# Ledger of designs, part 233: VH-VL binders against q0atu2

Target 1, 119 residues: q0atu2
Amino acid sequence: MLDKKARIRTSREYRNVFEKGKRLSGRFLIIYYVENALDNNRFGFITNKKIGMAVIRNRIKRQLRAIVREYQGQVKNKHDIVLVARAGIGKSSFEGMEKDYIAIMKKAGLFARNANKID
Short names: E, the ipSAE of ESMFold2; O, the ipSAE of OpenDDE; V2, 0.75 times the mean of E and O plus 0.25 times the DockQ between their complexes.

## First folded at step 11 (VH-VL)

Design te2 (framework fv_dusigitumab; at its last look DockQ between E and O 0.85; V2 from the best seeds 0.76)
Fold by OpenDDE, look of step 11:
Structure te2 (fold): chain C 119 residues (1-119), chain A 121 residues (1-121), chain B 111 residues (1-111)
Amino acid sequence: as target 1 above (119 residues)
Amino acid sequence: QVQLVQSGAEVKKPGASVKVSCKASGYTFTGYDINWVRQATGQGLEWMGWMNPYSGETGYAQKFQGRVTMTRNTSISTAYMELSSLRSEDTAVYYCARDYDYYETSYFDYWGQGTTVTVSS
Amino acid sequence: QSVLTQPPSVSAAPGQKVTISCSGSSSNIGDNYVSWYQQLPGTAPKLLIYDNDKRPSGIPDRFSGSKSGTSATLGITGLQTGDEADYYCGTWDSSPSAEYVFGGGTKLTVL
């Protein structure tokens, strides 16, 4: 699980990202991202009812959290980032989700340039 | 401005197929799912399914499983809905609608003008 | 017939207030945000309310939405002749699979 300080938790925080942030869409993910005034990144995860039953939504959310956690050290700091799962994600493998996450984050320019960056 | 423009009216015989198009503009086509909703004359709205223009993946209402096919051509930002084995009960106005994913839900924020499909012998 | 239940019709005089109910179940309205759509005669539906009670830009504050339990309500104050239309509630239903469901629609007549 992501550290509490690395999570978007309140409706107000989510709303701020949705309203002020930039939006990019991938195959399975939509990201909203905006700079924050903190010294850390915060991530939010949205799996809406379009995805399906709670079991599926929860599985997807867990998988996305795992992916974000894996790559969080490579993300440019001082950002609030909300991941919105698209309905088709339920049919995707973990690797497919990961690939899509990497692609969309690169497109957003949110990955920092470092020795650990995955190309 | 966001706009969805659908193809013209269709007249089909029972048993035939109809393919309605929906051209999107004013936004990134692949970034938003497209829903199809129909409305029989004097009746309510009926959801048919969604299509992800990026991947081409779809989710159909159970009622239309096996009979509806939703596709897209990304090069021209156009979504398609094909309904086969047409029946008189399929006579309706068919709408495409953009799906806006927001927070824990999604809603249809932009709609096409509708396409009238008439099935008659 | 429709998964969500609406009154088939409501009517009121200009300037008055009307409410349109939308009843569902735990798998739809109970667990999901409700949207409302306005369909003027001979036109395509238009988003009127989203997320239970939020108005898209351009929608006057005469229109309001609320949700409680497995029911949602659309309120229209200061009724105008231009409000005469069909109104539909809608939401996602996650049981047994994710499907969007509409109410049967309510025809609003301005007397």
Scores: ipSAE 0.649, ipTM 0.907, lowest interface PAE 1.1, mean pLDDT 93
Fold by ESMFold2, look of step 11:
Structure te2 (fold): chain C 119 residues (1-119), chain A 121 residues (1-121), chain B 111 residues (1-111)
Amino acid sequence: as target 1 above (119 residues)
Amino acid sequence: QVQLVQSGAEVKKPGASVKVSCKASGYTFTGYDINWVRQATGQGLEWMGWMNPYSGETGYAQKFQGRVTMTRNTSISTAYMELSSLRSEDTAVYYCARDYDYYETSYFDYWGQGTTVTVSS
Amino acid sequence: QSVLTQPPSVSAAPGQKVTISCSGSSSNIGDNYVSWYQQLPGTAPKLLIYDNDKRPSGIPDRFSGSKSGTSATLGITGLQTGDEADYYCGTWDSSPSAEYVFGGGTKLTVL
């Protein structure tokens, strides 16, 4: 579970990332990210209505949180990062989402130098 | 400049199929989903489905399930919509639209010019 | 019939204000954010409002949007003859399955 200070919590905080941040898309995920003024990272998770009913959307969010938690120590600090579930994500396994996350984060340059060696 | 340029008008007989193309330019094609929307003359907009051009996954409106197929060729940044077993009720203008994911929703920020499909015998 | 209900038509004189309503349910407007699309005669639809009340670049500020409960409203002030068009609300709906839904459209006539 991510620490409370590592979470984006309000609609205003989420929208700030969408309005001011950079966008990068993968197979089943999109990330929006922007530098923040904190000493840490914050993560947010979005599953909109096109993904399906709430039970499905909540399952996907739990899986994405678990993925982010596993790699959070490798992420460059001072960023607000929102993961958006993309249409079709229901066809992906946990491992597929994880692979996509790693690829996106590498492409965005958000992993530290050591993290770039994550296969 | 983001553009979606669709193929030309089609005239078909009942029972045939039609395949409409939508060529994207000015953005990373695989980064945004493509939706298809149709409009019969003097009628409202009717959503047909979405296609994720990165994964190839699709989701179709229940009304069109079994008759519609949405595909793409990423090497030429082109989306396709094929509608089979055409009926006169399928006479409409067919639009492709880019789906922009924003916060807890998404919306269609760019549209193709439309492709008129006429089904008559 | 459309999932989202709009009046079939509205009219007003140049310079006046008009509003266009869009009525839905908890599974669409109630739980989600609304967009509005303008379709000028003979053209493709164009995004006018997103996220209930935000305007894309290039849309004049006399166009506004709002949402309350399961209803959304498009406002247009300072009407011009060039505003004659069909207007559609739209949003994602997660019931009975995830689909995008439009209103039936409202024809605006500027007299």
Scores: ipSAE 0.796, ipTM 0.920, lowest interface PAE 1.1, mean pLDDT 92
ESMFold2 (binder alone), look of step 11: mean pLDDT 93; pTM 0.957

Design te20 (framework fv_dusigitumab; at its last look DockQ between E and O 0.77; V2 from the best seeds 0.59)
Fold by OpenDDE, look of step 11:
Structure te20 (fold): chain C 119 residues (1-119), chain A 121 residues (1-121), chain B 111 residues (1-111)
Amino acid sequence: as target 1 above (119 residues)
Amino acid sequence: QVQLVQSGAEVKKPGASVKVSCKASGYTFTGYDINWVRQATGQGLEWMGWMNPYSGETGYAQKFQGRVTMTRNTSISTAYMELSSLRSEDTAVYYCARDYDYYEASYFDYWGQGTTVTVSS
Amino acid sequence: QSVLTQPPSVSAAPGQKVTISCSGSSSNIGDNYVSWYQQLPGTAPKLLIYDNNKRPSGIPDRFSGSKSGTSATLGITGLQTGDEADYYCGTWDDSPSAEYVFGGGTKLTVL
C-alpha cells in the first residue's frame, strides 16, 4: 500500500486535480495531474462502475496501486496524479496495465524517458 | 469545438443489418469512450453500450449482446455501431455520445445529432 | 419499464418552479452519481447536470440537481418557455455488465 502521505484521499483534493490539472488518456488509463505545493507526490485511483463488478474494480485498484508503487521513485516530484481506469482495463493483463501506465506518464512528462522497473 | 457527426438516415428490411457511423472532431478521438444510445419514436433513451476507441474494447447492454457490434477507425476518428437481425422494434433514432470519465463516474457530455433507422417490410 | 422511474409529465407556468424526481435503487442511484439530460423537441439530448448537482458550462443556475438515498431530483426555477422539453436522469447500474440506465423521461410543459 502507498504511504498515506502519497495518497489523495479527500473529495476536495480530487476536485482540485480534476479542475486545475491536465488530462491525458492512454489505452486503459486516464491521468489527471497537477503540480502541488508539497515535497512529495500524491496519487489517486478511480474505478467507476463501467469497469465492472466490485470484485473487478477492487482488483484493478490493487493492481494500479502496485504499479504506481513500483515506479513512484521515478516520477517527477511535487505532483498530484489521479489515475482513472478506462473501460476494458478489466480484460487487460497486469503487464498491459503497467505498459500503459509507463507510456502515459512518459507522454505527460512525468517519467524519465528511460523509466523502467526498479531492481 | 467538440463535435460528433453521424451518418444519414437508414431504411432497412427485417433481418438486415445497419451500420451507423459517428465522426468525432475537436478532441483526441482515442481519449474518450463512445456510447451508443437509441430512442424509439415517442419513447425514452435506451443505452446500448460503450466502445473504447483506443483499445477497441466494448461493453454491450445485455439486451443487445450478440446482435450489436461497436467498432472504430482511429485514422478518421470515426466510431461505428452495427446492429444485425433488425426488427421493427429497432426503428429508432440512434445517438453516439462521448463519455467523460472523471472522478467516480462518467457522463455523456457531447452527443451526435442522431441517425434515424427505420425497419419496415 | 425503465430501471429509473420518473414522472411522465410535469407542467407549470412561466416563472414558476418545477421539480422532476428520479427514483432508483441502491445498485444505481444509491451508489453512483446521477446525470440529467435535456432534450428539446426534435433535437439530441444535452447534458444538463452531472455528478448529482454540477452544471456544465453554459447551463444557467436556474437548473439544479440533488440526490438523496436512492432518489435524485432536478429543479428548475424561473421557468421559461424554452425549458419545454423532455428530461432524463441517468446513471450507471452496478450489474455484472455494468450498464448505464436512464429514467423513462419527463415531459415538461410550460403553460
Scores: ipSAE 0.347, ipTM 0.844, lowest interface PAE 1.8, mean pLDDT 92
Fold by ESMFold2, look of step 11:
Structure te20 (fold): chain C 119 residues (1-119), chain A 121 residues (1-121), chain B 111 residues (1-111)
Amino acid sequence: as target 1 above (119 residues)
Amino acid sequence: QVQLVQSGAEVKKPGASVKVSCKASGYTFTGYDINWVRQATGQGLEWMGWMNPYSGETGYAQKFQGRVTMTRNTSISTAYMELSSLRSEDTAVYYCARDYDYYEASYFDYWGQGTTVTVSS
Amino acid sequence: QSVLTQPPSVSAAPGQKVTISCSGSSSNIGDNYVSWYQQLPGTAPKLLIYDNNKRPSGIPDRFSGSKSGTSATLGITGLQTGDEADYYCGTWDDSPSAEYVFGGGTKLTVL
């Protein structure tokens, strides 16, 4: 469960990320992200009718929330991040969505690097 | 500049198949889904399906299930729509369109020029 | 017959205003966002309005959109001869399955 301050709450906040943010696409997900003026991250989740019926869309949102919650502590602060479900995501497994999320977040440079990693 | 360029006009007999191509440029091809829409002469627009060019996954309108196949070749940024068992009713202009998500909306922001397919007996 | 209902044609003089209606149901317009497409003679459709009422870059503000209940409306003010086109509303519908649906189209004539 994400804390209230870690949620993008209003349609205006969501639309701001779409309008000003960077976009990266993976197999099942698209992320939009933009630096914010806060000390923390905020996350948002979008599905639309092309994904499927409401029960499918609700399942996808719950799974994405669980994934974000698991990795939240690894994400660099000061970003608004919106996850958008992509057509075909209903055919993916939870593990497939998780792998896609990790790959996209790494490519975006949004995971914090390990301190003292001197390889 | 985003551009979708389609293959040329086709004339087919009933029972044949047609494959229309749609070459994308000016954006990351795998980053946006492609939809196919057709329009019979003097008629409205009819949605046929979507294709996710990253995964290759598709979703077809029920009307075309079993007759339509949507594919892509990511190496040349090209989407394809193949319609089989053609009938005279399939005579139409076929468009590819890029799908864009904005908030909870999904809509077609760029369209190909169209490919005329004529099915005559 | 189209899932979304539009008048087949509308006409008005240059400089005047028209509205084009698009009627649907709770499974499409009522529960989703509407787009409008302009199709000039002999050309592909072009996105005119998205997210019910937003204009893409390059679309003048004399084009507007709105939605109320299960109906959407395209408004065009300051009509010009170059506005003669077919206009289509569109949205996603989840009845009976998740499909995109268009209105039947409205031919605008500027007399």
Scores: ipSAE 0.716, ipTM 0.898, lowest interface PAE 1.5, mean pLDDT 91
ESMFold2 (binder alone), look of step 11: mean pLDDT 93; pTM 0.953

Design te21 (framework fv_dusigitumab; at its last look DockQ between E and O 0.74; V2 from the best seeds 0.00; counts 0 for: pae O 2.8 > 2)
Fold by OpenDDE, look of step 11:
Structure te21 (fold): chain C 119 residues (1-119), chain A 121 residues (1-121), chain B 111 residues (1-111)
Amino acid sequence: as target 1 above (119 residues)
Amino acid sequence: QVQLVQSGAEVKKPGASVKVSCKASGYTFTGYDINWVRQATGQGLEWMGWMNPYSGYEGYAQKFQGRVTMTRNTSISTAYMELSSLRSEDTAVYYCARDYDYYETSYFDYWGQGTTVTVSS
Amino acid sequence: QSVLTQPPSVSAAPGQKVTISCSGSSSNIGDNYVSWYQQLPGTAPKLLIYDNDKRPSGIPDRFSGSKSGTSATLGITGLQTGDEADYYCGTWDSSLSAEYVFGGGTKLTVL
């Protein structure tokens, strides 16, 4: 799991990202991202009810957290990033989800130039 | 400005299929889900399903599972809803609606003008 | 018949206040944000309230929404003749599968 320090936890923190951040849409994910005043990145995860039943939503969250954790060291610092799961993500494979994450993060310019695990 | 323009009225016989189109403009088509809602004469709104224009993934109400197919053509920013094995009970006005996702909520902020589908012998 | 329950009709004179209730369950209104839609005669529905109590731009503050437990309420003050329409509540329900559900609708008549 992501450390507490690396997590967006409060509604106010989420609102700040949504209101002040930039938005980019991928196939399975929408990301909202904004610079923070910290020395670390924080990640938030949103899964709407239309994604499916709670068991599906929870699975998606676990998978997204795993992906974020895997590439955490390659993301530019000082960002709050919220991942919003799009409809249909429940039908995606883990690999497909990972690929989408990488693609959208690259598009956002959030990966460090020295990233080694990026295709 | 955001607009959803639907195809014209349809008259079908029982057992036939109908395909309604919904052309989107004024925004990035692949950025928002399209929902379909119908309304029989003098009746309330009935949700049919959603479709994601980017991935093509969809979710249908259980009531219409097996009879409805929601698709899209991204090159022309158009969503389609096809309903097969039509019955007289399917006579209704059919609406497409844009789904706005924000936080953990979802609501339909823009609607098409509606398409009247009449099923009669 | 509808998953969400609304009164079939309400009526009041111009200038008065009316409220429209929407009753559901834990799997829909209890856990999800409620939206309200206004449908004028012969027209497509229009978003009136989202996220329980938020108004889209262009919607006057005469319209208000609230949610408590498994119920939602639409309030209309300073009733005008142009408010005569059908009003629907809606939200997501994930009890069996993720489906959007509407109330049965309420016809508002301005006397």
Scores: ipSAE 0.036, ipTM 0.719, lowest interface PAE 2.8, mean pLDDT 90
Fold by ESMFold2, look of step 11:
Structure te21 (fold): chain C 119 residues (1-119), chain A 121 residues (1-121), chain B 111 residues (1-111)
Amino acid sequence: as target 1 above (119 residues)
Amino acid sequence: QVQLVQSGAEVKKPGASVKVSCKASGYTFTGYDINWVRQATGQGLEWMGWMNPYSGYEGYAQKFQGRVTMTRNTSISTAYMELSSLRSEDTAVYYCARDYDYYETSYFDYWGQGTTVTVSS
Amino acid sequence: QSVLTQPPSVSAAPGQKVTISCSGSSSNIGDNYVSWYQQLPGTAPKLLIYDNDKRPSGIPDRFSGSKSGTSATLGITGLQTGDEADYYCGTWDSSLSAEYVFGGGTKLTVL
């Protein structure tokens, strides 16, 4: 999936993004994001227990990781970015989640203009 | 700054329905889910369900499945909870609450003032 | 019948300390993070503690939270008469079709 160095790893790192970062919400997703001191981006994925049982939460995390991997080359570097599944995401298609992610990342200004093949 | 303002008290007969409103201000309404919680006189808090104002999707506590409906009108930043087939045991204060996502959990960081619903013959 | 069990009441004198327990199971407190809500008489609940032990802005540090296993604890030191309220623990339960559960509530009396 994602490169090991491109993953947010510890609870403290996750909480830092929630506490210090900016929040943008879409239909099915929320992103929290903050600049980091690295040369690369790091991604985290949260499926809150309100989303459903573990099987459903694991499916959603897998789908979100696949979406992030597909577009990671377009993301401006030096950011920690946490994707949070919103209640109701289990009713979305993969394509619905993907569309939501693209829209949110554009609103956040996180897609690089020189590498952005998404409008 | 963040405020949830609910509609006024209601008195209903058994078998009727009630619809409680919750108007949000001071934040982006579609950016946070709304939950509904009730409290009968002298009793504890009872969770009823969540509603995502952006998608319009909802999830209800099993106890209320079939007689609760949660909706919204995003143009006026207002959430609604409708409870049908009322019985005297539904006499309670009904609260809306904003659901804040934080790490692997969420919690209710802002609450409406409550709406008293009395069901009596 | 709440899946989260709290003592129905606790009391102590002004200036003293008190703890309020909240007992649950592996599907709620055990694998989740606990919040506490304060409900002053005649008012709506208010968030007091989140993420087991964190305080929102404006909540003094004499309020504390902790979690161990399937139990959570709210601690209150330096009790004031204004702390008389009902206190509720709450969390998501991963086994109940993703339902939020509250404890039965604990009435704090400051003598």
Scores: ipSAE 0.756, ipTM 0.914, lowest interface PAE 1.2, mean pLDDT 92
ESMFold2 (binder alone), look of step 11: mean pLDDT 93; pTM 0.954

Design te22 (framework fv_dusigitumab; at its last look DockQ between E and O 0.82; V2 from the best seeds 0.71)
Fold by ESMFold2, look of step 11:
Structure te22 (fold): chain C 119 residues (1-119), chain A 121 residues (1-121), chain B 111 residues (1-111)
Amino acid sequence: as target 1 above (119 residues)
Amino acid sequence: QVQLVQSGAEVKKPGASVKVSCKASGYTFTGYDINWVRQATGQGLEWMGWMNPYSGETGYAQKFQGRVTMTRNTSISTAYMELSSLRSEDTAVYYCARDYDYFETSYFDYWGQGTTVTVSS
Amino acid sequence: QSVLTQPPSVSAAPGQKVTISCSGSSSNIGDNYVSWYQQLPGTAPKLLIYDNNKRPSGIPDRFSGSKSGTSATLGITGLQTGDEADYYCGTWDSSLSAEYVFGGGTKLTVL
């Protein structure tokens, strides 16, 4: 589970990332990201109502948290990063979401050096 | 700089189909969903559905299930809405709109100019 | 009939304030964030308010939004003749079939 320090917790913190951050989209995911003034990364997860039923949205959130936790050590520090589930993500497999996450994080330049080891 | 430009007005007979296009420019087309909204003369806005131009996935309003198909051609940054089995009540202006994800919601931040579709016998 | 209820019309003199209400349910306005759209005569709708009360760049602060319970309100102060338009509230409905819903629209007349 992500440590309390590694979580975006308040609506103000989330909105700051959307207002100040960069946006990069993939097939199933969008990330919003901005440098922070902390000594660590923070992650947030959004599944808005257009995604579908609450049980589906909660399953997607849980899967995305697992993906982020698995790769957290490879992410460049001092960033607030919000993952937004895109419409249609409910049709994706865990593997599909994972591949999409890796691709968009590489494209954003958010994985640490040695990029060919992030797969 | 974001612009959505729609195809021209169409006149159709009942039972026919219509396909409206929406060409996007000034942004990465696959990065934002496209929604379709219609408006009959002198009436309000009616949401028809969304389309994710990257994945091709769609979600339609229940009222239009079975009659509407939303597609795209990513190589020319163009979204399409096709409505079949047209009736006179389908006479309306049809809009495409860009869907912006913000926090726990989304909203339509840019709209096409609209396409008038007239269904008459 | 619209899922969200708005008055069909409102009017006020130049310089005055008007409010436009939007009434919904727990599955739409109650659970979700509201947007407002302005439609000038003969034109496409334009985003006026998002996230209940925020203005896009270029929208003057005489336009405001608020939400309480299952109701939302658009406020317009310092009315100008150029504000004559139809105004629509909109939001996602979080019921069994997730759909976007609009109010019926409110025609604002500035006499």
Scores: ipSAE 0.782, ipTM 0.916, lowest interface PAE 1.1, mean pLDDT 92
Fold by OpenDDE, look of step 11:
Order: C-alpha cells, then structure tokens, then sequence
Structure te22 (fold): chain C 119 residues (1-119), chain A 121 residues (1-121), chain B 111 residues (1-111)
C-alpha cells in the first residue's frame, strides 16, 4: 500500500485534481494531474462502476496501486495524480496495465528525466 | 466544440442489419468511451452499450448480446453501432453519446442528433 | 419496465416549482451517482444534472438535483414554458453486469 501521505483521500482533494488538473487518456487509464504545493506526490485511484462487480474493481485498484508504487520514484515530484480506470481494463493483464501506465505517464511528461526510465 | 454527428435515417426489412455511424469532433476521440442509447417512438431511453475507441473494447447490455456490434475507425474519429436480426421492435431513434468518466461513475455529456431506424416489412 | 421508476407526467403553471422523483435500488441509485437528462420535443437528450446535484455549464440554477438513499429528485423552480420536455434519470447498475439504466421518463407539461 502507498504511504498515507502519498494518497489522495478526500473528496475535496479529488475535486481539486479534476477541476484544475490536466486530463490525459490511455488505452485503459485516464489520468488527471496537477501540481501541488507539497514536497511529495499524491495518487488517487478511481474505478468506474461500468468496470463491473466490486470484486473486479477492487482487484483493479490493487493492481494499479502496485504499479504506481513500483514507479513512484520515477515520477516528477509535487504532483497530484488521479488514475481513472477505463471499463476495458478488467480484461487486461497486469503487464498490459503497466504498459499503459508507463505510456500515459510518459506522454504526460510526468516521469523525471533523471529517473531510470524503462525504455 | 464537442460534436457528435450521426448518419442518416435507415429503413430496413426484418432480419436485416443496420449500421449507424457517429463522427466525433472537437476532442480526442480515443479518450472517451462512446455509448449507444435508443428510443422507440413515444418510449423512454434504453442503454445499449459502451465502446472504448482506443482499445475497441465493448460492453453490451444483456438484452442486445449477440446482436449488437460496436466498433470504431480511429482515423476518422467515427464510432459504429451495428444491430443485426432486426425486428419491428427495433424501430427507434438511435443515439451515440460521449461518456465522461472521472469519478466512480460516468455520465453522458454530449449526444449525437440521433438516427431514425425503421424496421418494416 | 424501467429499472428506475419515474412518474409518467407532471405539470405546473409558469413560475411554479415542480419535482420529479426517481426511485431505484441499492445496486443503482443507492451506490451510484445519478444524472438527469432533459429532452426537448424532437431533440436529443441533453445533460441536465450530474453527480446527483451538479449542473453543467449553461444549466441555470433553477434546476437542482438531490439524492437520498435509493431515490433521486430533480427540482425545477421558476418554471418556464421552455422547460416543457421529457426528463430522464440515469445511473449505473452493478447488479446488471454494469449496465447503465434509465428511468422511464417524466413528461413535464407547463400549463
């Protein structure tokens, strides 16, 4: 699990990201991201109801958290980032999700240049 | 501005298939799911399914499973909905609608103008 | 027949207030945000309310939404003749293979 300080937790925090942030869509993920005034990044995870049953949504959340945790050290600091899972993600493999995450984060320019990026 | 423009009216015989198009503009086509909703004359709205324009993944209402196919051509930002084995009960106005999902749920923020499909012998 | 239940019709005079109810269950309205759509005669539906009570840009504050339990309500104050339309509630239902469901629609007549 991500550290509490690295998590977007409140509705207000989510709303701020959605309203002020940029939106970028990938195959299975949509990210909303905005700079924050903190010294750390915060991540939020949203699984839309159209993904399916709660058991599936929870699985997806766990997988996304694992992916974010794996790459969090490579993300530019001072950002609030919300990951919204698209409906098709339920049929994707973990590797597929990871690939999509990397692709969309690169496109967003959220990976630090000095980080060891996976090429 | 966001706009969804659908193909023209169709008249089909029972047993035939109809394919309705929905051309999107004013936004990144692959970034938003497309939903299809129909409305029989004098009746309410009926959700048919969603399609992810990026991946081509779909989710159909159980009622239309096996009879509906939702596809897209990303090069021209166009979504398609094909309904086969048409029946008189399929006579309706068919709408495409953009899915805006940012929270735990989604809503349809932009709609096409609708396509009238008439099934008659 | 619709998963969500709405009154088939409501009516009021200009300037008055009307409410349109939308009743569902725990698997839809109970657990999900409700949207409302306005359909003027001969036109496509238009988003009126989303996330239970939020208005898209261009929607006047005469329109309001609320949700309690497994029911949602659309309120219209200062009724105008241009408000005459069909109104639909909608939400996702997790019990039906994650299907979107609409109410049966309510025809609002301005007297």
Amino acid sequence: as target 1 above (119 residues)
Amino acid sequence: QVQLVQSGAEVKKPGASVKVSCKASGYTFTGYDINWVRQATGQGLEWMGWMNPYSGETGYAQKFQGRVTMTRNTSISTAYMELSSLRSEDTAVYYCARDYDYFETSYFDYWGQGTTVTVSS
Amino acid sequence: QSVLTQPPSVSAAPGQKVTISCSGSSSNIGDNYVSWYQQLPGTAPKLLIYDNNKRPSGIPDRFSGSKSGTSATLGITGLQTGDEADYYCGTWDSSLSAEYVFGGGTKLTVL
Scores: ipSAE 0.571, ipTM 0.891, lowest interface PAE 1.1, mean pLDDT 93
ESMFold2 (binder alone), look of step 11: mean pLDDT 93; pTM 0.956

